VH-VL binders against q6zmt9r679to764. Designs and how they scored, part 12

Target 1, 86 residues: q6zmt9r679to764
Amino acid sequence: DNLLHWLAEELSEENAESLSSTLPLRRSTIQLIKLKNPDDLTEQIHEFLCFWKKSLPTFTDKLRLLARHLRKIGRSDLAEELKFKW

## First folded at step 7 (VH-VL)

Design s20 (framework fv_daxdilimab)
Fold by ESMFold2-Fast, scan of step 7:
Structure s20 (fold): chain C 86 residues (1-86), chain A 124 residues (1-124), chain B 110 residues (1-110)
Amino acid sequence: as target 1 above (86 residues)
Amino acid sequence: QVQLQQSGAEVKKPGASVKVSCKASGYTFTSYYISWVRQAPGQGLEWMGWISAYNGNTYYAQKLQGRVTMTIDTSTSTAYMELRSLRSDDTAVYYCARVPYDYIWGSWEYFDLWGRGTLVTVSS
Amino acid sequence: QSALTQPASVSGSPGQSITISCTGTSSDVGDYNYVSWYQQHPGKAPKLMIYEVSNRPSGVSNRFSGSKSGNTASLTISGLQAEDEADYYCSSYTRSSTVVFGGGTKVTVL
């Protein structure tokens, strides 16, 4: 997903740790993704987001939910940009 | 005053259908989801599904898939839940409940306002 | 059985503290901070007491507090009062964006 890859490129290491804590992902899934991509923060974040998106029902308002998670980790700037990229 | 007002008690025979209404007032109806939760006599709460009051999108509990339909009427701020092919074990109090969806901090994860409940009795 | 496990009953005397547990799996209670608690008096609709593990809505007494450790969430009622006698249900968001409930706990004030 091009949008999720763009987000992964914009997020810092601190953002990645916060995001992995706020996204409803199993701790074992988070650890597995980190283990697979130990030297690639962008790919870790991208896989967190892709796994999260795939876990959601089709009726889910994914844009609003993603924006909520971004605001929770202190990236309201990215949440506002989602309106133009989603 | 913020409230959810439900339709009155129903008595149905096995195989029939029931449609319960839930009229919202005192808040912006289309900014929330409505969930339906039932409770059989002497038993616990069972989640049935939810519907967006904005666009009518629904998601139902797997156990009820194929028997339940949730709809909204935005002109009257009313949500409906129809359950078909009724069985004796569908006898329960049916609640509608509001699910907050705050763009910044809110979630679908809790029920902050409840209707008073509608008793549906299924008996021969 | 209910998706989340609660004790069937808990009893206490006025002024005591009691705790109700709510045990799920990693796919609900464990991985998400989206646990809520509801109080239900006989013949009445449930009332939200705690949301997102530990937050209280306006109008709920600070005697009610919530917490979570691993796959188990807890509701604690301090300074137990006669009016606290009710059924209490926990609820959790799941990985599938659904909601599940515990079986309920009857709190008796002796």
Scores: ipSAE 0.006, ipTM 0.622, lowest interface PAE 12.4, mean pLDDT 84

Design s21 (framework fv_daxdilimab)
Fold by ESMFold2-Fast, scan of step 7:
Parts: sequence; C-alpha cells; structure tokens
Structure s21 (fold): chain C 86 residues (1-86), chain A 124 residues (1-124), chain B 110 residues (1-110)
Amino acid sequence: as target 1 above (86 residues)
Amino acid sequence: QVQLQQSGAEVKKPGASVKVSCKASGYTFTSYYISWVRQAPGQGLEWMGWISAYNGNTYYAQKLQGRVTMTIDTSTSTAYMELRSLRSDDTAVYYCARVPYDYIWGSFDYFDLWGRGTLVTVSS
Amino acid sequence: QSALTQPASVSGSPGQSITISCTGTSSDVGDYNYVSWYQQHPGKAPKLMIYEVSNRPSGVSNRFSGSKSGNTASLTISGLQAEDEADYYCSSYTRSSTVVFGGGTKVTVL
C-alpha cells in the first residue's frame, strides 16, 4: 500500500516503538519483522502497518482507525494528512 | 429528520460570556465534526473553529483562540460554543454546521447541514 | 477583510448563464481540491450547493456547476431563475487546516 509506505517514511524510531505497542500485534510478529529488516526502520514500520491492516475484519474502517492510532502516538499532523493521500 | 437545533437569541453586555447550544438529531452524532460559523449583520461568513463529536478534539480560528471554547455532550447529541470577553463586534448570527468526518474520503472543508442560527447581540 | 476574493455582485436575465469567481492563493484554492459554495437567501441559513470543487449534494439542481483553474474557483448557474437570487459564498480549506470564506456575491435576476 503506497499510503502505508509514505507513513513509514514519516515516522521516527520513537514513533515506531510507540506504534508497535499501540497496534495489537503479536510479539512474535514484531520480532520476525525486526529480524527480517534489522537496519531498515522504514520497512519495519511499513510491515507493522501491513500486518495490522490484514488482521482487521473486512468491514472495519481501517483508515479511520489508523488515524486514531497516529493521534495516540502524538502524530496528529500525519493523521490530518491522511485525507490528502487517497 | 436530520437537523441541528440551536438555542434562542441572546443579548449581552460587553465583557460578558455567551454559550450557544446545537442539538443534533436524525444521524449518528459521533461520526461528524461540528463547526461554528458566524455572520455579523450585513457581513459575510466567518469560520470560528470545529470540534470532533467523536472525541471532543477542537481546533479554533487564531483570532478567537483564548476566547472560545467548544464542547460536546454525546449523551444528548449536543454541541456547545462559549465565547468570552464579548465585544460589540461579536454581534452576529452564530451557526452550527455539520462537517463530514473522514480522514481519507471526507474533508473538513464543507458544511452539509446547518442550524438555523442564533442571534447574539452585544451592546452597552 | 475576506481571505478569498469574489465580485460584490453579478446580474443576469432569466434563462441566462452567470459565473461567480472565487480567487485565493496557492495555500488554499490552488493546492487543494476542497472548495465549496453556499447559497443564502435573506434571513436564512446558508445551503451547500457545491463541495470539493465540482460535486453536487443530492437535491441541488444540475444548473449549478463548479470548476477550478489555478488559484480561481468558479460557480456557474445556467438557466438562471428568479429563485436563484441570493448571496453566494465560496469557501476553501487551507494549508494551516483552517477554513476561509469569500466575501460573498449578490446575484440579482433582472
């Protein structure tokens, strides 16, 4: 998803840790993603977001939930920009 | 029926505060933002700010920052706008308006449903 | 002063087409497709006529159309009718995540 890759590029290392704690991802999934991409923070974050998205029910408003998670980690600026990335 | 019902006209003295209510019905209140827009007699529209009916987060026009407070009561589907330290140039019809809440598809840029307005007169 | 520039008045005859301009800057009208138009009759609340440059809400006549070129948005009313006599306001989202309005245009049907 190009939207999720754009987000990964905008998030810092501090944001990555906050996001991995806020998103309901398994510890084993987090570990696998980190192990697969040890020096690529952008790809780690991108894969966290992709796995989170795939874990949600079909009729979930995924983009609204994503915006809510971004606000929880202090990135309201990115949440506001989501509306321009369709 | 989908509507926004506002409280009645107010007359205030300079330095007083006014609190206008906006009661929503006929739609899911928490799925939208509520914006406040005012119009001085014979003048154009002026945006004051908005509030998320979902979580109560607010964003105010810079000119009004520090004098305006917007709140919601989800149990009654009602939005409130309080303006403090009133001046004679705050005399206006105050409208509440619904803003589609959507981080991707929707926009915070348009008002698809309007209340009928509340006249607030500020005079000595 | 209004952030967006509109002509103070526009006049037309029944059946004619008229156009109202709304000029901003690159930080509002130019860079975003978030322009809306409102019709206001005396003593009434504004009514949404066009949103996001060119979209019509359900119930708005297809005689009303919107467009944008550079920093200028336009509202066109075709087949002008007496009931179209009203004030029209444009609005735009801005780079600072605020909303601004134009000064309004009085449409007179002669």
Scores: ipSAE 0.000, ipTM 0.601, lowest interface PAE 13.2, mean pLDDT 82

Design s22 (framework fv_daxdilimab)
Fold by ESMFold2-Fast, scan of step 7:
Structure s22 (fold): chain C 86 residues (1-86), chain A 123 residues (1-123), chain B 110 residues (1-110)
Amino acid sequence: as target 1 above (86 residues)
Amino acid sequence: QVQLQQSGAEVKKPGASVKVSCKASGYTFTSYYISWVRQAPGQGLEWMGWISAYNGNTYYAQKLQGRVTMTIDTSTSTAYMELRSLRSDDTAVYYCARVYDYIWGSYEYFDLWGRGTLVTVSS
Amino acid sequence: QSALTQPASVSGSPGQSITISCTGTSSDVGDYNYVSWYQQHPGKAPKLMIYEVSNRPSGVSNRFSGSKSGNTASLTISGLQAEDEADYYCSSYTRSSTVVFGGGTKVTVL
């Protein structure tokens, strides 16, 4: 998803650790993604977001939930940008 | 204290336009959405649409598409709602209300309301 | 008329509990936890009483509680008081990213 890849490129190293803790992903899934992409932080974050999105029910407001996760990790600026790129 | 202050009552002829204002104070205007809700005399609440105070993006109820325009003036922290081609069944109290969770296109609830503006459409 | 169905009126005596239902479809109440309730006294603007199905804003009495089962949300007022006499509206977010309201329920305290 183009939007999720853009978002992954905007997140810093510190944001990545916070985001992996706030997204409701299994620890084993996080570990596998990190092992698969050991030197590519952007791809790690992109895969976290893609797995999170696929885990949600069809009638979930994905944009709202993602914006809340971004605000929780201190990236309210990206939450605002996200809602205007959706 | 946080407030939404609306303009005064209006009396209009059928076919005219009305523009209602909603001035925000006590909070960061550009961090929220403003929604408009109307209520005909003795009737229930009807959602009209919303506008982002951040960038002016709007979403209107389908029934009102083509007749309603919502705008903002960031310099005065004011939202406006203009309704055109007025009909007698547009007679209502028009409320502006703040959307607490300011997520685009997603209105959960209205935590702060203006006092309402009565618009009467009569010949 | 209204997208969400509420009873036209509900009555009770002081100290009783009353419940107001709000029935929609899977595309609004059923699939989302974005139901809110508003109290309106004659000549006044609506006041938020409940949001996201069951949460109370600060300053709202704990006598007011909300719940949801399937396509029906409910507002319960316990320890009914004369000041609770008002119109009550439910609202919900929809699949189309719009907001819909119920037709309103007049609560009478006998």
Scores: ipSAE 0.006, ipTM 0.610, lowest interface PAE 12.4, mean pLDDT 83

Design s23 (framework fv_daxdilimab)
Fold by ESMFold2-Fast, scan of step 7:
Structure s23 (fold): chain C 86 residues (1-86), chain A 122 residues (1-122), chain B 110 residues (1-110)
Amino acid sequence: as target 1 above (86 residues)
Amino acid sequence: QVQLQQSGAEVKKPGASVKVSCKASGYTFTSYYISWVRQAPGQGLEWMGWISAYNGNTYYAQKLQGRVTMTIDTSTSTAYMELRSLRSDDTAVYYCARVYDYIWGSYEFDLWGRGTLVTVSS
Amino acid sequence: QSALTQPASVSGSPGQSITISCTGTSSDVGDYNYVSWYQQHPGKAPKLMIYEVSNRPSGVSNRFSGSKSGNTASLTISGLQAEDEADYYCSSYTRSSTVVFGGGTKVTVL
C-alpha cells in the first residue's frame, strides 16, 4: 500500500525498533522480515506494516489502530498526517 | 497546575444564547481536543461534541446540530461553547473536558473543568 | 446516539467486591476498545477511573479494574471502601465517531 510505504520512509531507525516491539507481530515474523531485507530499514518497516494490516480482522478500524501505534512510539505528528493521507 | 477553568454560572431566558468559556493551563493546549458534556439536574452525562485545539475542526452531537458552535482562541488557550435558542430543558451543568489523544482521541476525558451551571427559566 | 445500559444501583459492604455492567451494541462497545469509566461524587466533576477497557490512569487505586466480553464492559471494585460511594458512568466511542454514555450506576457502601 502506497500510504504504508510513505509512512515507512518517514520513520527513523529508532522508530523502527519501537514499532516492531509494539505491533502485535510474532518475534519469528519480525526476525524473518529483518533477515530478508538487511540494511533496508524502509522495506523492513513497510513489510512490518503490511503484515500487521493483513493480520487484522475485517471489522477492525485499521487507521485508528495505526495512529495509536505511532503515538506509542512518539510519532504523534505522523498520526496527525494519516488523517489527510488515508 | 494542569487545569481547565470555566466561566461562572449563567441565568438565561428561553430563546436567548449562552457562551461558556474553558481556559486551559499547564499543558500544550493545541495538542488536545476539548469536548463538552452536560448534565441536567439529577440526570446523567450527555456528550455534546468536540473541537480540535490544533485546527478548530468540530464534530457535534446530532441532537444539537444547528444550535451549538464550538470555537478556540489559541492566543489565550481558551475553548468556547455557544448554545443558541435556549429551552428550559437546556438547564444543566456544562463541563469542558480534555481528550488525551490528539487527532484520533481514545475519547477518554482525563481532565475536567469544574462545570458551569446554566439555568434557563422565564 | 444510543445510551449504554447500566444497572441503576449496586450496593456492597466494606471489603467486598462489586461489579457494574455496561451493555452496548457491536457499533460501540463490541467493535471498539474505547470504553472508559468515570466516578462522580455529589457536586463534583466526573473523574476518569478506567480508559481503553482496562487501563488505569496514574493515581487510580488498583482496586478498580475493567474488562470486556462481547458487547458488555464491566467495572469491578475490590475491597470496597466508604469513599467509593458515588455514581459511576461508562462511555464508549461509536462507529459514527461520537461518544455515548451509560445511564449511570449509584454505588452504595452499606
Scores: ipSAE 0.005, ipTM 0.622, lowest interface PAE 12.9, mean pLDDT 84

Design s24 (framework fv_daxdilimab)
Fold by ESMFold2-Fast, scan of step 7:
Structure s24 (fold): chain C 86 residues (1-86), chain A 124 residues (1-124), chain B 110 residues (1-110)
Amino acid sequence: as target 1 above (86 residues)
Amino acid sequence: QVQLQQSGAEVKKPGASVKVSCKASGYTFTSYYISWVRQAPGQGLEWMGWISAYNGNTYYAQKLQGRVTMTIDTSTSTAYMELRSLRSDDTAVYYCARVPYDYIWGSYEAFDIWGRGTLVTVSS
Amino acid sequence: QSALTQPASVSGSPGQSITISCTGTSSDVGDYNYVSWYQQHPGKAPKLMIYEVSNRPSGVSNRFSGSKSGNTASLTISGLQAEDEADYYCSSYTRSSTVVFGGGTKVTVL
């Protein structure tokens, strides 16, 4: 969760749009999170990541899956940094 | 050469169990997941679940939860899939398949190398 | 009842380009870029043709290409050849960290 908050602080508005389209979240969930936090991009992204993590099965390799999402949105730098923070 | 060699065909009665083996060679077994996919005669592909060859962690399709068990034996680079309480609609070719992953990219969620399949027939 | 919808059959002539669609929902094809395509000849195991929407494994002809728009992924086979006659399946990762397949499309080369 602290790690996910750090990650949310590192992601730009462009990254947020790409991430919300790439993460396995329902459109209604994304919309609700945006409406709940209309002027707080960091909190929007943090809630996207927290909800995504909570939605995953117990045996999911969360680190590797998160790194893959980050690379898909063009943030290979953050994906690489995750190996030292996860 | 990378290959997955599966055990031979099985004929079972309803209510029995079957255990199919999948022996890997030509790659580092513990660096990949193994997934199981089945195909009933004349029908499409159905995903059953996956197992990590690194730590044995599994995840199963909800439809099969409670009836399927996947295991690994790292000393022989072999994955196993056991299906219990067999029904006639479990008649299918059962495939094991390799799922690539790496530290940075994670799981590819793709089946790049497939075994030849094991026909399991459930009939009285 | 397949999770992903594919046409049952597609046909073309040698040299023609054909496209197979694979339609899911936002919880699979729409929100993820983990779409794969498999070729299956009668009596054989499936072969991976495309992974992560548009990537080709080593050894797969560049006549095969993949794309995605919204909830629909597509496999395009250009320069259709007799050996392309097979069943083609799409698959996608899902919100539940499972994998689902399409019902399959029989490609016939006329």
Scores: ipSAE 0.005, ipTM 0.622, lowest interface PAE 12.1, mean pLDDT 84

Design s25 (framework fv_daxdilimab)
Fold by ESMFold2-Fast, scan of step 7:
Structure s25 (fold): chain C 86 residues (1-86), chain A 124 residues (1-124), chain B 110 residues (1-110)
Amino acid sequence: as target 1 above (86 residues)
Amino acid sequence: QVQLQQSGAEVKKPGASVKVSCKASGYTFTSYYISWVRQAPGQGLEWMGWISAYNGNDYYAQKLKGRVTMTIDTSTSTAYMELRSLRSDDTAVYYCARVPYDYIWGSYEYFDLWGRGTLVTVSS
Amino acid sequence: QSALTQPASVSGSPGQSITISCTGTSSDVGDYNYVSWYQQHPGKAPKLMIYEVSNRPSGVSNRFSGSKSGNTASLTISGLQAEDEADYYCSSYTRSSTVVFGGGTKVTVL
């Protein structure tokens, strides 16, 4: 999804650590993604977001929940921009 | 009691301005946005814009930009909507409505509490 | 002109189920889960029945349910009652940060 890849490129290493703790992902899943993509922070974050999205029920407003997570980690600017992305 | 009380009906001539009030009670006024929606006789609903009761930030529908102004008076928990350069096709019932807001989520995009409406008739 | 397309009228008998469609584009209904539905009785203000596609406010009967598929949102009223006779409007957030309404559907209980 182009939207999730754009978002992964905008997030810093500090943001990534906060997001991985905020998103309800298992520790083992986070570890495997990091091991699979060493030294590629953007791909790690992208896979965190894709795994999280895939785990949610179909009827869930994923964009609204993502905006919530972005606000929790101090990226309200990205949350607002997310409202207008495709 | 949680409610929005609107001012009474108005009759105006073309070219005049009208200012409708919407007084909130029973909730924390500054925690919400107030939207204005109008409905011409026998027609559907038309969104006009909204304003934050906290900081006064406002947004207007493109067709009404330049003619409409929304304001807030926090001391009386009242929202106002002024429409200028009135035309006959501005004849409508004007509603104020509450929009939920949360500092973490931002504004929501729905209207959970409505005023009873104010009929504005524009005629010569 | 209404930005969202609804049928002008729908009718049913008491106890029947009816469905009202609300069709937009990808720039409103399709890409956002910010669809709400309002009930309006003659001479009265609209009342929120459904928000964010499928959520019911406190006090709204579970006979009312909402859903969405692609660019079309739907309001279903089960166990139709005389009190349900009203106009129903859908609404959606848009890519332009505005709100739009459907043209409204008159529900008649026969």
Scores: ipSAE 0.000, ipTM 0.608, lowest interface PAE 13.0, mean pLDDT 83

Design s26 (framework fv_daxdilimab)
Fold by ESMFold2-Fast, scan of step 7:
Structure s26 (fold): chain C 86 residues (1-86), chain A 124 residues (1-124), chain B 110 residues (1-110)
Amino acid sequence: as target 1 above (86 residues)
Amino acid sequence: QVQLQQSGAEVKKPGASVKVSCKASGYTFTSYYISWVRQAPGQGLEWMGWISAYNGNTRYAQKLQGRVTMTIDTSTSTAYMELRSLRSDDTAVYYCARVPYDYIWGSYEYFDLWGRGTLVTVSS
Amino acid sequence: QSALTQPASVSGSPGQSITISCTGTSSDVGDYNYVSWYQQHPGKAPKLMIYEVSNRPSGVSNRFSGSKSGNTASLTISGLQAEDEADYYCSSYTRSSTVVFGGGTKVTVL
């Protein structure tokens, strides 16, 4: 979970917009997270990632999926660093 | 029958708005994205944006940001695309197209099923 | 202008192979394996021929194949037939989480 907080600190506002449109999160969930954390982009992103992770099946390769989503929003640099942030 | 059925041709004056519909049938509507692509007469394809039928999230082409709105009505399995402040260079055939999406893997960013197109003519 | 560069036209005789290139940048074709190709006959909607660089949908002839090297994707049509005469468009996902098309290539079967 520390990994997701590190990612939230590294992602820009532009990355957050792209990520919220590509992650399979309900719009109501996204809106609730934004209302809960006004003007705290890092916490908004962290909650998006935590909610996404917790919604996945137990035996899902979460690291591989996270890397794929990061590459899709133009953050291949962060995807390559995922292995080292345990 | 898996299909996307679009509304009929429209003729609009400059400055007006147009709203095109795209009714899905034969598949689970909320498991896909719907993209809109237009084609001016004799020209190539231009991507306008997409909307998730699952959660309503949208992504629009930068050129159209502020003029386009995409919505869904899950009760009728219908997607809509509204384009405002119409100009003569908005004259085009407007297509809706289905984008495969998987909850785990995300969207696949290709268009596997297309509507027949809706001609929108903007003229005085 | 189109974001992806395709030749305006390509021609061939029945039975020959032709290749259409689609050149982008590292922010689209280069960085992503989300390249697709569409066939469009006059007055008709486009039809998906290739997705994710090299995959064929069910019902698409194995005469159609796709590949990518660096910033250039390619569509190859082998055993060219009269019904292959159409416009072909490439498409790619971009770093901005958008989609762009090539300008299209008119294929003429001589």
Scores: ipSAE 0.014, ipTM 0.707, lowest interface PAE 7.4, mean pLDDT 86

Design s27 (framework fv_daxdilimab)
Fold by ESMFold2-Fast, scan of step 7:
Structure s27 (fold): chain C 86 residues (1-86), chain A 124 residues (1-124), chain B 110 residues (1-110)
Amino acid sequence: as target 1 above (86 residues)
Amino acid sequence: QVQLQQSGAEVKKPGASVKVSCKASGYTFTDYYISWVRQAPGQGLEWMGWISAYNGNTYYAQKLQGRVTMTIDTSTSTAYMELRSLRSDDTAVYYCARVPYDYIWGSYEYFDLWGRGTLVTVSS
Amino acid sequence: QSALTQPASVSGSPGQSITISCTGTSSDVGDYNYVSWYQQHPGKAPKLMIYEVSNRPSGVSNRFSGSKSGNTASLTISGLQAEDEADYYCSSYTRSSTVVFGGGTKVTVL
């Protein structure tokens, strides 16, 4: 997902820690992603976002939920950009 | 019967470490976050951080980063908070508190159930 | 040290209404609707009274209400009763994904 990779690149140096603390990911998923990508923070964040998206029920408004997570970590600018990049 | 039961009072010397426990009962432990909040004698509330009982993710207040560690034991529905390199100004009542969580949205931002508190006294 | 500003004390007589303010910045109270209020009686743990600015948990009296305007949140206690005498703390989520508390307000029922 090109959009999620773009977000991972934007977040890797600013709000990565805050986003990681708020995303509802399984413990086993977090461990596997870290083991798979030991020195690539951008790829870790990208895979966290991909697995979060994948774990949501079908027909969930994923864009709206993602925008809310971004606003919650103080990245309203990225949440607004989602409207143009979706 | 929904409750958070905390370990008993501790007296420590400066430089020591303390580990406080918080045992959840009456609800599904892994459906919530646990936050730690302390209160020095006669003072207000200070947020220390929180941990997800769902995935073990932690986030700590910057002031305590490097001195605090929060962990969970899912098999006993217990959260722990360890504070190292204790100073006299760490003397406080330490509370664990439950944070609502939704698997879609993530954690909420309020504390709906509190433990009774654990008094930690740091003195020589 | 508190990040949110509350008056140190507020007093009222039984049956009156009182209001407690909680002032932050745009990075906490201003930008988020994630303000909560807690009641603490001496020697006891805090109790959630209001969450997400204006919502009451089950079991909390409708005499307690919350609101927000700009960077200031407010807790109003109507029909003040003796058992309302306690310390009240506001709390807000922040842009840094942390939680901060106000300094607390001692409510005295005269």
Scores: ipSAE 0.017, ipTM 0.726, lowest interface PAE 6.0, mean pLDDT 86

Design s3 (framework fv_daxdilimab)
Fold by ESMFold2-Fast, scan of step 7:
Structure s3 (fold): chain C 86 residues (1-86), chain A 124 residues (1-124), chain B 110 residues (1-110)
Amino acid sequence: as target 1 above (86 residues)
Amino acid sequence: QVQLQQSGAEVKKPGASVKVSCKASGYTFTSYYISWVRQAPGQGLEWMGWISAYNGNTYYAQKLQGRVTMTIDTSTSTAYMELRSLRSDDTAVYYCARVPYDYIWNSYEYFDLWGRGTLVTVSS
Amino acid sequence: QSALTQPASVSGSPGQSITISCTGTSSDVGDYNYVSWYQQHPGKAPKLMIYEVSNRPSGVSNRFSGSKSGNTASLTISGLQAEDEADYYCSSYTRSSTVVFGGGTKVTVL
């Protein structure tokens, strides 16, 4: 959760929109998170990541999947750094 | 046009070898892996292996290890699959397919673009 | 023998919704969100319909949707049309970093 918070702080507003589109989250879930955390982009992104993580089976390779999502939004630098912090 | 163009049909005798080509166009060849999948008449899909178009690294299905060789020619954006010591049960349509590759984890996941297939018939 | 289990056939009438299951183990479908689905018409190459469980490539109708629960992935085709008549194959990434296929399902539109 500290890791997901670190990621949320590193992601820009442009990255937030791309990330919410690439993560398999329902539109209604995205809207509720935004309404719950108005004017707090970092918390919005953090909740997107936490909700996504909670939706995955226990033994899913979460690190690999997260790295792939980061590369899809143009943040290969964060995907590489993720290997040290996971 | 993004496509994979395969060589034409082949008829071979048991014990011979066959080499099928797969020419990529319309995308950056070296950014993807190429996988080979075959389908015997009336049967399902069988994965044979993949090759990196970037560095030529290969990974083969265990059943075919020792009989199959995959290569690339980056100057022509072409992948090749050679199968040796052919037997009648190698009769199949052979497909090449493009694979998005996760360079961090050495994984290949799905086939997003397919060649039209090459029929290889092995008969006496 | 296919690594993933699919029903041999599924049929429906135009406008109906049908679902095809794809059952594996924890070492493939269960532990990984890397399930893909392919459509194959007679004499043609397979076409990617769904990747990573539920994502559609550009150009694939939103009538096609994918999901997963435990060790079973599902492909749903809503508003069934005559052109949907084809063989459908599921595929999954595995713990051994290989890819395996299901046995295929023949969809018949009545």
Scores: ipSAE 0.000, ipTM 0.586, lowest interface PAE 15.0, mean pLDDT 83

Design s4 (framework fv_daxdilimab)
Fold by ESMFold2-Fast, scan of step 7:
Structure s4 (fold): chain C 86 residues (1-86), chain A 124 residues (1-124), chain B 110 residues (1-110)
Amino acid sequence: as target 1 above (86 residues)
Amino acid sequence: QVQLQQSGAEVKKPGASVKVSCKASGYTFTSYYISWVRQAPGQGLEWMGWISAYNGYTYYAQKLQGRVTMTIDTSTSTAYMELRSLRSDDTAVYYCARVPYDYIWGSYEYFDLWGRGTLVTVSS
Amino acid sequence: QSALTQPASVSGSPGQSITISCTGTSSDVGDYNYVSWYQQHPGKAPKLMIYEVSNRPSGVSNRFSGSKSGNTASLTISGLQAEDEADYYCSSYTRSSTVVFGGGTKVTVL
């Protein structure tokens, strides 16, 4: 959770939009999170990441998948930083 | 020599269990994942799951969850795959294969070294 | 029957170039650059030919090349030779952190 909050603080508005389209989240889930947190980008991103994490099987390598999503949205710098926070 | 040596062919009855071994040599065993892939006679390849030789972390294909267990013995550089409650449609050649990874960002989505396969026949 | 769609067979003459397609969905081939290709001769284990869409492992002929467009990955074999006659399988990582294979393509050298 602490790791996901750190990531939410580092992501920009452009990153948030890209992330919401690349994470395997339902459109309705994304809309609900945005409606609940209309003026808090950090909280929106944090809830996207928490919901994504909850949706995965317990044996999934979540950090590796997260690093791939970060690389896909052009944040390979954050993917590398995960190495030190893991 | 860099290789994966698998145990010999097995014949089992429905309901039995089988445990296939895969002994690695010629490389640092704990720096890779080991995946298991099977192939029924005349059919294509089917991924079963993978295990980290570093820490034993596993992930299994959904249709096999509950029936398959993958384990590692680092002292002998050997990976094992046990399949329980065998059915006739589990008859296949079972391959172990090496998966490169760097834990977080490295690629573990491909199989760069394969064992020769172990034929498991399930028949009554 | 298979998660990724490949043609059942492709044939060509020696020296010809042939291409095998591998079609998935956005949750595997489309959204990830983790497509690999394997060659299998009768009675033998598969051999890695291409990984991560277009990379060749050491020892694999440069006659083999890979590409991807949208939800379709392709393996191209140029300068087709008799020893290329084999079954070829594509594979992709998925959004669920699993691996899936195509149904396989039998390549025949005429």
Scores: ipSAE 0.000, ipTM 0.611, lowest interface PAE 12.6, mean pLDDT 84

